# VHH binders against Protein DOG1-like 4 (DOGL4): the designs that were tried, part 57

Target 1, 232 residues: Protein DOG1-like 4 (DOGL4), of Arabidopsis thaliana (Mouse-ear cress) (q84jc2)
Amino acid sequence: MSKMRNLVEEKFLEFYESWVIQLELYLHQLLIAHNNNTMSETELRHLISKLTTHHKAYYTAKWAAIREDVLAFFGSVWLNPLENACSWLTGWKPSMVFRMVDRLRKSRVVLVEAQVKKLEELRVKTKFDEQKIEREMERYQVAMADRKMVELARLGCHVGGESVMVVEAAVRGLSMGLEKMVKAADCVRLKTLKGILDILTPPQCVEFLAAAATFQVQLRRWGNRRHYVTHS

## First folded at step 3 (VHH)

Design n91 (from n6 with R98K G99P L100R Y101F F102Y T103L S106T K107S P108Y F109L; framework vhh_7z1x_3)
Fold by ESMFold2-Fast, scan of step 3:
Structure n91 (fold): chain B 232 residues (1-232), chain A 122 residues (1-122)
Amino acid sequence: as target 1 above (232 residues)
Amino acid sequence: QVQLVETGGGLVQPGGSLRLSCTASGFTFSSYWMNWVRQAPGKGLEWLSGISKSGSYTSYADSVKGRFTISRDNAKNTLYLQMNSLQPDDTAVYFCAKPRFYLSGTSYLDYWGQGTQVTVSS
């Protein structure tokens, strides 16, 4: 029995619950800031910085945890079935945030032509980066179906020192491949988030971050209130 | 306001034992991983041990593993560190620390108060 894997899951579950509570507090601050026209640019930038630091803290903790057990992030125990069903490579699908960007159409500050152009360029690049990762995942799945891996799976119950070492090496190699792909997906997420925030003004950043946090918090609440089944 | 108050330090001989306590106020203690860290004279902070919200899971730095035991009492908002087989190199100011969004280490720690001094010498 893998006691180390259970410890990673327990640690990240407790981290994630605390992280979500703090996200809800930041969401409250973002909503107040959005409805308050008296906040200075410096005050808005400070709030945006707190949110970006909060998201970076999530990826710091995640990358430490996947180094120990990447499989814990596929069908995570700290996520409800609805959250798990909506996951793309252990997190949000980067291109989906452009749907949140579309809500800026209702912004008090209209998006200028230069911002619209840059956002569309970023959207196209994000989709290309996603497709590249999806192709790598497909190659990974093909490698998993490789004859040698199928043979190792059949031998998994037949314990012997040499066969155990071969199975361990194969599983370690597969885990390292998954870790690399998860980190690649997370890099696309962070680059997309940074790219959007670099294009937007501080009031638009607050509105965008509020929309994104609202979606994340509501998805968790909907999943917790209703029983949803994650499809295989 | 977040406050952490460490007690239980003192002078001990090599091979001796001490039990440190940390009383927490100003936040929901039972909602956070808690940590012990120390700072030896003229050196930086060293993370020693962490404990989960429930107390079911613990983690230790290699330097203290097998000698120190972390525990907590959520009803009393208190964190403990039982230190056995103390060595001169354990001489330091010991702090309890509330984390900021991490699993372990010092990068995201908030610690409050002056700590408690542990001196290991003959």
Scores: ipSAE 0.000, ipTM 0.133, lowest interface PAE 16.3, mean pLDDT 79

Design n92 (from n6 with R98T G99S T103K S104G G105S S106R K107Y P108A Y111I; framework vhh_7z1x_3)
Fold by ESMFold2-Fast, scan of step 3:
Structure n92 (fold): chain B 232 residues (1-232), chain A 122 residues (1-122)
Amino acid sequence: as target 1 above (232 residues)
Amino acid sequence: QVQLVETGGGLVQPGGSLRLSCTASGFTFSSYWMNWVRQAPGKGLEWLSGISKSGSYTSYADSVKGRFTISRDNAKNTLYLQMNSLQPDDTAVYFCATSLYFKGSRYAFDIWGQGTQVTVSS
């Protein structure tokens, strides 16, 4: 039988399913805008604003949920195994979005040199912030391993009231530290997204957001398609 | 045995309001996401709105956001769609449909109703 879901997992699963359905609808609008180029600048800015608001809504819901149970976000039940395998600290790796930006350089909508320079500066800053978080997470994981080793050595593998209390305290400490790290990672994600959108023109923003949403949706679709058969 | 039945459709003038109901029987209604989908004459299916199992989360298509409100009553096994500021292009057959989750396509709908006709005309 499958592991029982807790209340946070159930609530966030319901939220996430709704959020993905809405992302698909926005992706459809982005693809129409990108392919036909019939929308005014005002209409494009409105569409970009809808996507920005949608992503902010995700982080608002996520931060409320991690306050209650951050561990639900490590191996999330609302993600398929492929999505979980591609996660970095409970979400997308910030530097990976610059691969979507690189696609713009090869498209019909060409970046000017001033934009290329600003995007490279942002990429370097994003990678630096990302590496800081990775080092802190590594230190945290090492500290948790050391605590368990000391605990096992001291207790001689005995289990009971005192051992239970030590383990419970360690789990509480782990949860608080993980919440801080996940929020730090999410702040880098939001800063990176805002930074890219601030540098790009509205048509370029539409192309970037379409590429990012397409990747997210395709990854989910591919992971949900089991037993891929070309012919039977 | 397993059934969804839509009611509340009819003729309404532009700018008018209408409330659709969808009653479930033969399955555990509270275990499913519920959706409203429409099909205008000569057009494909258009998803309009979805509501989570508990009713805590909702989503809307841009074409109806701010005009339509989805809700559910799990005790009565009933889904609702409150439609305000109706336009002639809202003329369609309206269906309710269940889903468990997003599955390998934009939407994975399992159980469908028979549909109810909504006509917006002067």
Scores: ipSAE 0.000, ipTM 0.205, lowest interface PAE 13.2, mean pLDDT 81

Design n93 (framework vhh_ozoralizumab_d1)
Fold by ESMFold2-Fast, scan of step 3:
Structure n93 (fold): chain B 232 residues (1-232), chain A 122 residues (1-122)
Amino acid sequence: as target 1 above (232 residues)
Amino acid sequence: EVQLVESGGGLVQPGGSLRLSCAASGFTFSSYWMYWVRQAPGKGLEWVSEISTSGGYTKYPDSVKGRFTISRDNAKNTLYLQMNSLRPEDTAVYYCAKGSLRYFLTSPFDYRGQGTLVTVSS
């Protein structure tokens, strides 16, 4: 028996499935480019731009959807349980991508001293922005336990015209607060991604984006495999 | 100074064909991906084709796929768009556009020409 989903969940599920298919196609292009020294810098930059445009399309669609129903992004129906378990504020944790950057230092890519310095400065700034959002989450959780919210919950136990209006206003306020935090987290993600790409050469960008896309695609496959084995 | 000059637009009946040309100057044409984009009256810019530096890779949206063909002549610094089986919905100003080397743009190109008007009408 299929679980009921709201319209926002259905629309974003359809969007996300198509978006992931296109990401896999771009990953194939990145892997070909990484193993092919015949591509010019201009061709590599064009491929990188296609990836950044693809990620911007995701956030454009996400922000439109969270405006309607931000809670759909907490425990998303378009993500498997493993993907959901690895989420930090509805997406990847910004500081974690620097682990992929560190791999560039240890593999086929030679980072020059100036790049290492700029990446370290970006890492520190990203961690600072990330921690600022985490402090805002703590304040949000404290506010949920606030006496005023407890009183509103008590009032909402018995449905009546005036109590319903007050509870609806409070729920709208909570949703707006979550939307603001999710957008702030997404801005840190985009800023971090742009910062890394601005520091790296085009071949290094291709290797970084390939590593990031590979991780995202494999995480999805690992989680889907578990679901398939359980239900097959 | 980067310059892109489009030509070949005009009035054509539905089902007809047109070939657009774009003369490029002020940059190393063979080093950049090139695009055709269009803007219908009262609408935003719509991407209609892209081509790699060598011409070995091309891509189209579903709206024109199978009807339009992009090509380039690097020796002549010229970009082309062959448009077949034209429809009233193809009525637009068509722009030649130069690829961008920067990230996180709303489009992958950083310069476009003056445009050439294509009107598909009976």
Scores: ipSAE 0.000, ipTM 0.208, lowest interface PAE 11.1, mean pLDDT 82

Design n94 (framework vhh_ozoralizumab_d1)
Fold by ESMFold2-Fast, scan of step 3:
Structure n94 (fold): chain B 232 residues (1-232), chain A 122 residues (1-122)
Amino acid sequence: as target 1 above (232 residues)
Amino acid sequence: EVQLVESGGGLVQPGGSLRLSCAASGFTFSSYWMYWVRQAPGKGLEWVSEISTSGGYTKYPDSVKGRFTISRDNAKNTLYLQMNSLRPEDTAVYYCATPSRLLYKFSGYDYRGQGTLVTVSS
């Protein structure tokens, strides 16, 4: 009855720990670039490209893993409880990224009128893409209670290889539905990230990426440094 | 109820010109930025032009810059797109857009709006 890790979970845990260490190294480079106004446009673009490639590598590895076992991403063993509590459909909520942009905008980021309008358009689009996915998730949950699924669950109560195999096939089909929804959510995340970086100048991209990476790293540290009081 | 009615599309030869119009109703037109967007057969939605509330600021993608001109008449609640030096790749259904309409299209919803068809063919 112990929760055991499968091969997909073990492989992704190893990948994710390495990925986070590299993210922290990139964050250090972003903070240096932000504090020193001496970096050329070419150097800034190179740094932004490294971060973009790093995030793309995460989704490449994630999509390979969910093809094998999407359920590993619901209750992820490589995330602490705080990170899991803050997730929306196996990752960050896309619209939250605009709250980071708004916060930076008031203190350090000076945006021109055209950028403000494009960011507002992108924010609105992202929010409605989220709502579409939420409606699909609701329909998925309702489908779990439909007559066919109830009948399959009833069949699973009877011992027999054929009924067990039919139930397993149905569960596999449900997992494929979850995989499709997770990929749809990740596509919204990637399009939102790309959209923001396409709107911002290279120095503004560095500030945005530094804020995003800082939040991700800080959230992990807050969850990992949680104190346990055990009474003997 | 927000209504946008596009007109002025048609068949035109390469190098020709067309002027599109959009009649807006159901909202304070003069208070909103307006957009022209297009969708070519078998392709996604493409931003074509934008105009500020006063008309003092306009912007275009490189694909139409220098050929297309967006303008507005706030007294008539009408948006215009003057299209010159038309190319076969400009063939698309053109939509007048507010943030709400643009959002509906960009969110991947099946938009039932009219639009106006522009076909550039010899």
Scores: ipSAE 0.000, ipTM 0.098, lowest interface PAE 19.5, mean pLDDT 78

Design n95 (framework vhh_ozoralizumab_d1)
Fold by ESMFold2-Fast, scan of step 3:
Structure n95 (fold): chain B 232 residues (1-232), chain A 122 residues (1-122)
Amino acid sequence: as target 1 above (232 residues)
Amino acid sequence: EVQLVESGGGLVQPGGSLRLSCAASGFTFSSYWMYWVRQAPGKGLEWVSEISTSGGYTKYPDSVKGRFTISRDNAKNTLYLQMNSLRPEDTAVYYCARTSKFLYLGSHFDYRGQGTLVTVSS
């Protein structure tokens, strides 16, 4: 029983493995575009649009899955332990993406003063939104230790005295609260990503997306290697 | 060229049983979640059952749970639906369907067959 994946986990695992394979293919296209430097603005915008659509497809699939089982995203079976350890509320921490933006300053791509100011404003706004969600998560965790939850736990310990319906309703309520919080975090992620892409030029967008995809792919490879080293 | 071909439909008495088959070709069948969906006269499409790539996980709506069983044979590229204790309200055209693994989970079927008619009547 404990080793059995549920339907949501099995279905999302298959989706995610395919989604990552496609991400790696897009990464190759981004690296070619970055190195070639002969692509038109129209061609670069088309490539950026493909990546944007790919990320939107991820969130569409994720939100459908969390509607059925949000807990599947806390300690996900489709992610290795390193990927899970690096997750903040079931995904990347929004403010972390600005570290990838900082890499643009060290590359051949130059950010103009107006872009630097807009990126700093977006960074501050993103951290503010992130802190709001962190406070909501703290309140949620405190609510788990609430008297009502303690009483439900006690009820569940008594054979022949518990109400399956009452316990199931409480668990559903907790799941709905987590779902709302995960969606809020995902909205901050999408808003932050869109904000960065709106500030950057198409060549800068390609470099940024390549850096982000490279990090995601390498993190997965590093985590998978850990299992081989531990096993051996 | 993706093809899904259903067979096994027919007229059956209430309380009877029927087994539907779906022959898949033109794609790696073992890599896709598969579905049975139906359309009753004058109604929209209704999801009937789903099965994982390995066949290890299945799901059904309450309307058919306990009466219908979905299964697959990946070596034969074939999907099955065993229908027991059939009721007049199960009368419908039954379709074998595939969902793209890259797209929104459960939001659309990128391919379905022509369907097979199941009529439950005395």
Scores: ipSAE 0.000, ipTM 0.219, lowest interface PAE 14.0, mean pLDDT 81

Design n96 (framework vhh_ozoralizumab_d1)
Fold by ESMFold2-Fast, scan of step 3:
Structure n96 (fold): chain B 232 residues (1-232), chain A 122 residues (1-122)
Amino acid sequence: as target 1 above (232 residues)
Amino acid sequence: EVQLVESGGGLVQPGGSLRLSCAASGFTFSSYWMYWVRQAPGKGLEWVSEISTSGGYTKYPDSVKGRFTISRDNAKNTLYLQMNSLRPEDTAVYYCAKHPLYRIFTSGMDYRGQGTLVTVSS
């Protein structure tokens, strides 16, 4: 059975569906730029800027939505089951984008040694930040089982307005903790994206963004068909 | 085999109305966003409307907003476009498409539909 949508879920569903359609239009422009190789550096930088602005718009909308209901993002009605299964703290896993960066080493546009070194440094830093957040999430989950939370759970076993209000306040507190973790993960995502784009040339940025957008769009299509890939 | 069959076009006077239908087969209709696009004589393809898988989200360009309504019946695998207050500039061949927007604006893309002609004239 499908989950009933609240107001936050309804608004973000409308936003996200429109956002993905615009991403697909930008992907089309990225593929044209990559294949034709006739665009000036100024034109490529403008296209890259449109993509970065588009991604920033996503996080602006997301952070507004999670302030109202962060739990909507842990069972997202605007994502199919495959997209949800591939999520790490409500979004893409930052270190995974370096697999797309590794692809650039074997592409038509060659990375120079200075770029390779900077990308490796960024990869290490990204994995460190990612693991730090994973440890914080683990501590959050442990804290949910502490004595105070156990006591609040016991109160929830009794019928009464007073105990219901105390339990609701505790659940809201837990949601605020999740909001902080999700925002921390999103900050790592944005830092990683900016870091990669700062290292790459405009043609390499176009190739990278095209690969990332293609993967996101294809994952959505695969999941909508209910075709799951078994790891070999 | 994926098939999209448009119908409902015709000759209509300015201010009139038409309802277009698209019968879909060969794929899981309820799993795809659906689109209406049109091509006026001597012009390129123009996006007209889009609808999410559930029908809960729809979008229109300013040129048709308030006049056109897209809808779908997932049980019948059918897409609709209700066109009201028609204008001469709405004259075009209308196509039903199951592909994302970026594909319909790419040269050589196949819409999988035959199209239905809408002519708005006195």
Scores: ipSAE 0.000, ipTM 0.116, lowest interface PAE 15.9, mean pLDDT 79

Design n97 (framework vhh_ozoralizumab_d1)
Fold by ESMFold2-Fast, scan of step 3:
Structure n97 (fold): chain B 232 residues (1-232), chain A 122 residues (1-122)
Amino acid sequence: as target 1 above (232 residues)
Amino acid sequence: EVQLVESGGGLVQPGGSLRLSCAASGFTFSSYWMYWVRQAPGKGLEWVSEISTSGGYTKYPDSVKGRFTISRDNAKNTLYLQMNSLRPEDTAVYYCATSGKYLLRYSPFDSRGQGTLVTVSS
């Protein structure tokens, strides 16, 4: 493990902890807005904008970090084992959010026919974009099982400056490919989130964002329940 | 540029009181929910209080409920935290926050801001 990777992990851990605390603060506000009729439409729009900005800030920080060490995002030290196990290409699976949208049909705030049509069109497009990335990841994994993995295994058995530099160059090439795929997946996530929010009314956006944030926070709590450190 | 400047911290005895202030600039203060968060020595960040744009809604965790009061003056672009019945466990650096500025302070590529230190000790 490199000293640089430890620094990237340390810095992103600090960022992520702060980001999650802020998400929980926003979740409290979303739940209050959902349960309270005193919040104006202007205040609801502002709260939705804050959540959108918060999610975009996460991807800005993530993309800077993966440029330095994309592998830090596969099996991340700032996520518990359950969060890591539920990850799809370093984050949430885009199509998953439509399950939360489906709950809006059974909620107090009913979706109109035009919204249902637009959401279904977005769901189909999101699934296609998701599958395209899945196919790219599969091709990458198959290629790694062939040429590059064999070369890395062979070179990893040697010691000395030249062999070390060749192995490091190969690992860098591998990381650049992963970076491209992770960014592509994140673009689908952001596009899907924006698409849903553009279709929904402000009260529906609040309900949707509250459901999404609740799931994220609860998943972290469920995972932490079984994560413990023992001292001798 | 969003600027948040905390002040009012200091040394106080258990049972004492302090009033923290946060001067905000570079954004439309009256349009943003505001928060107080703290970090005790060797501990993580802890949410302390939140306040709506109008000040009509406030919320506190059980650890400070009944002892702390958050308020704001939108005409002066200032956030306040009145702290009463202070305990040794309230010793921390206190930060005011809004969505954008709080997040950016803790970016992996930004240095952490210093806030205002509150020490509760005899």
Scores: ipSAE 0.000, ipTM 0.255, lowest interface PAE 14.9, mean pLDDT 79

Design n98 (framework vhh_ozoralizumab_d1)
Fold by ESMFold2-Fast, scan of step 3:
Structure n98 (fold): chain B 232 residues (1-232), chain A 122 residues (1-122)
Amino acid sequence: as target 1 above (232 residues)
Amino acid sequence: EVQLVESGGGLVQPGGSLRLSCAASGFTFSSYWMYWVRQAPGKGLEWVSEISTSGGYTKYPDSVKGRFTISRDNAKNTLYLQMNSLRPEDTAVYYCARQPSFLYKTLGYDYRGQGTLVTVSS
């Protein structure tokens, strides 16, 4: 009687909660490394590698899930309303991570001119890739509206199994298009993350990853706290 | 293959002491942060200590701070937990865990074996 979620949503909810707990643990390690300066460069590189692997594991699980039900990622049950409101094509907006990079200007380890130039080149390319995806999404939304309109009209005219087959075909087409768009957006996210980490030194990578993880964890806490306060 | 084998548990009276050991194999022990976690019957996993790769940093929750001490011997691939001033509430199965592995996780940790039982009874 409590059927609120499908199997894909239930499995990804369990996965995501565990993934966030692990991210919080890595954030603790990043903050210790940043604040105490006790870790060697080799230890810092190892920690950065673990964060990179952790993020790649998220996209591996996500891409498996969207093959089954991409619509679950538009208004996700494992995200609170604030996290959902801040999403751009089912995740973080790639260009926004450069706000974390801007903080490195005031860090103990200052960016050198060559790094600044490479980061600006990457920022421009990231924004270009985002705009390309946004144009494709606009085209998709127009096509989606047209197909849904035709689907609703046909549902009113057809009888029995014929209506079911038409609806199933239309939904399959919509899902395939969204899956392609989501994967394209995720590829931009991964390329942007890799690009930044390739440009930064290990101490700068630790600071950047700590800032990014802190923002993700705080956004989740702020959204959860809003609902809690209603009956305090 | 990753293996973590805990030992040193047993029955002890309140106020007593025990030293737990964890023998690690199948990975480069010196490259991983290590943890002790425990689970009392009918309860979830509780983190009780952590240690950095070099042993230069350690952290404890307030429930065990000042009573428990985590240490490691990288040459012997062994993790230790010295438990002093034990209380009935410390009764649990204690697990050795390495820093998070995505494939094999419990509460963000990876652990192997059945742990070691610590019973604090009067």
Scores: ipSAE 0.000, ipTM 0.217, lowest interface PAE 15.1, mean pLDDT 81

Design n99 (framework vhh_ozoralizumab_d1)
Fold by ESMFold2-Fast, scan of step 3:
Structure n99 (fold): chain B 232 residues (1-232), chain A 122 residues (1-122)
Amino acid sequence: as target 1 above (232 residues)
Amino acid sequence: EVQLVESGGGLVQPGGSLRLSCAASGFTFSSYWMYWVRQAPGKGLEWVSEISTSGGYTKYPDSVKGRFTISRDNAKNTLYLQMNSLRPEDTAVYYCAKSTRYIFLGSSPDYRGQGTLVTVSS
């Protein structure tokens, strides 16, 4: 069981390292597009599509991995302590990206009133979906405590193979519930990202994606520097 | 030194037309997206139009869509705004603007020219 967990962690670590390297390459392309404004509309749309496909590839790999070992994504070995500390249900908090969108509002010459209204509507819906998941997590934590207590009590009364099977069934149930919640959170993330990109123009999409990628890359660099100093 | 010089403003009757021009210098004009923004007396800045480097992509708010047309001549480093069916509420100082490379990261503001006044009055 630990063998499968270790294998999942090693495989996803290898995947994530290559995924981050490719994200840094895309960030470089986004910054060039933002800086020079030399790209055609078709080139900008192609670049945005590459980033969208790259993020979808991450979730495809993640969902395959959590089916095998969802707990690998809580306190992940491929993330540094700072990245893990900033995590909400194994990833970025969906409403957080609207802080990056607020920079587009600061520019004023970029966003029109209709876009501001649609972004605010999306922000409200995203926060509502987050709160729904937080309520589900609260219910899960209560149920987890109850199940653990019941299983511990049953272990004290039964010492045979039947006891082992009951414990295994309970553990499977806990993992399946957690997997469902992580997937629900990821669906809100993907829905929020798509919603923002659907509202923004291609140049605004490039600016947004550049800010988001810059934050991810810098957070990783800050945490890796800190971790090296404390644990080297 | 980046320089944007707007011209073409004036007094016009409701339903009339004006063409604004913006002469750009001090940067590679053909490499930047360009904007028109306006400021009515006692109000904040309002975005009016946006144009891509090639001119192949343009965008307008509903308030001017169908009435205003943005265009550019990269050979002459000039941006234009054709304004048709003008209304009293279009009265404002109109500015030519370009985004700086770091505006989304919050490190550099937009650059604007001195502006040109458009007055729509009957």
Scores: ipSAE 0.000, ipTM 0.085, lowest interface PAE 22.1, mean pLDDT 80

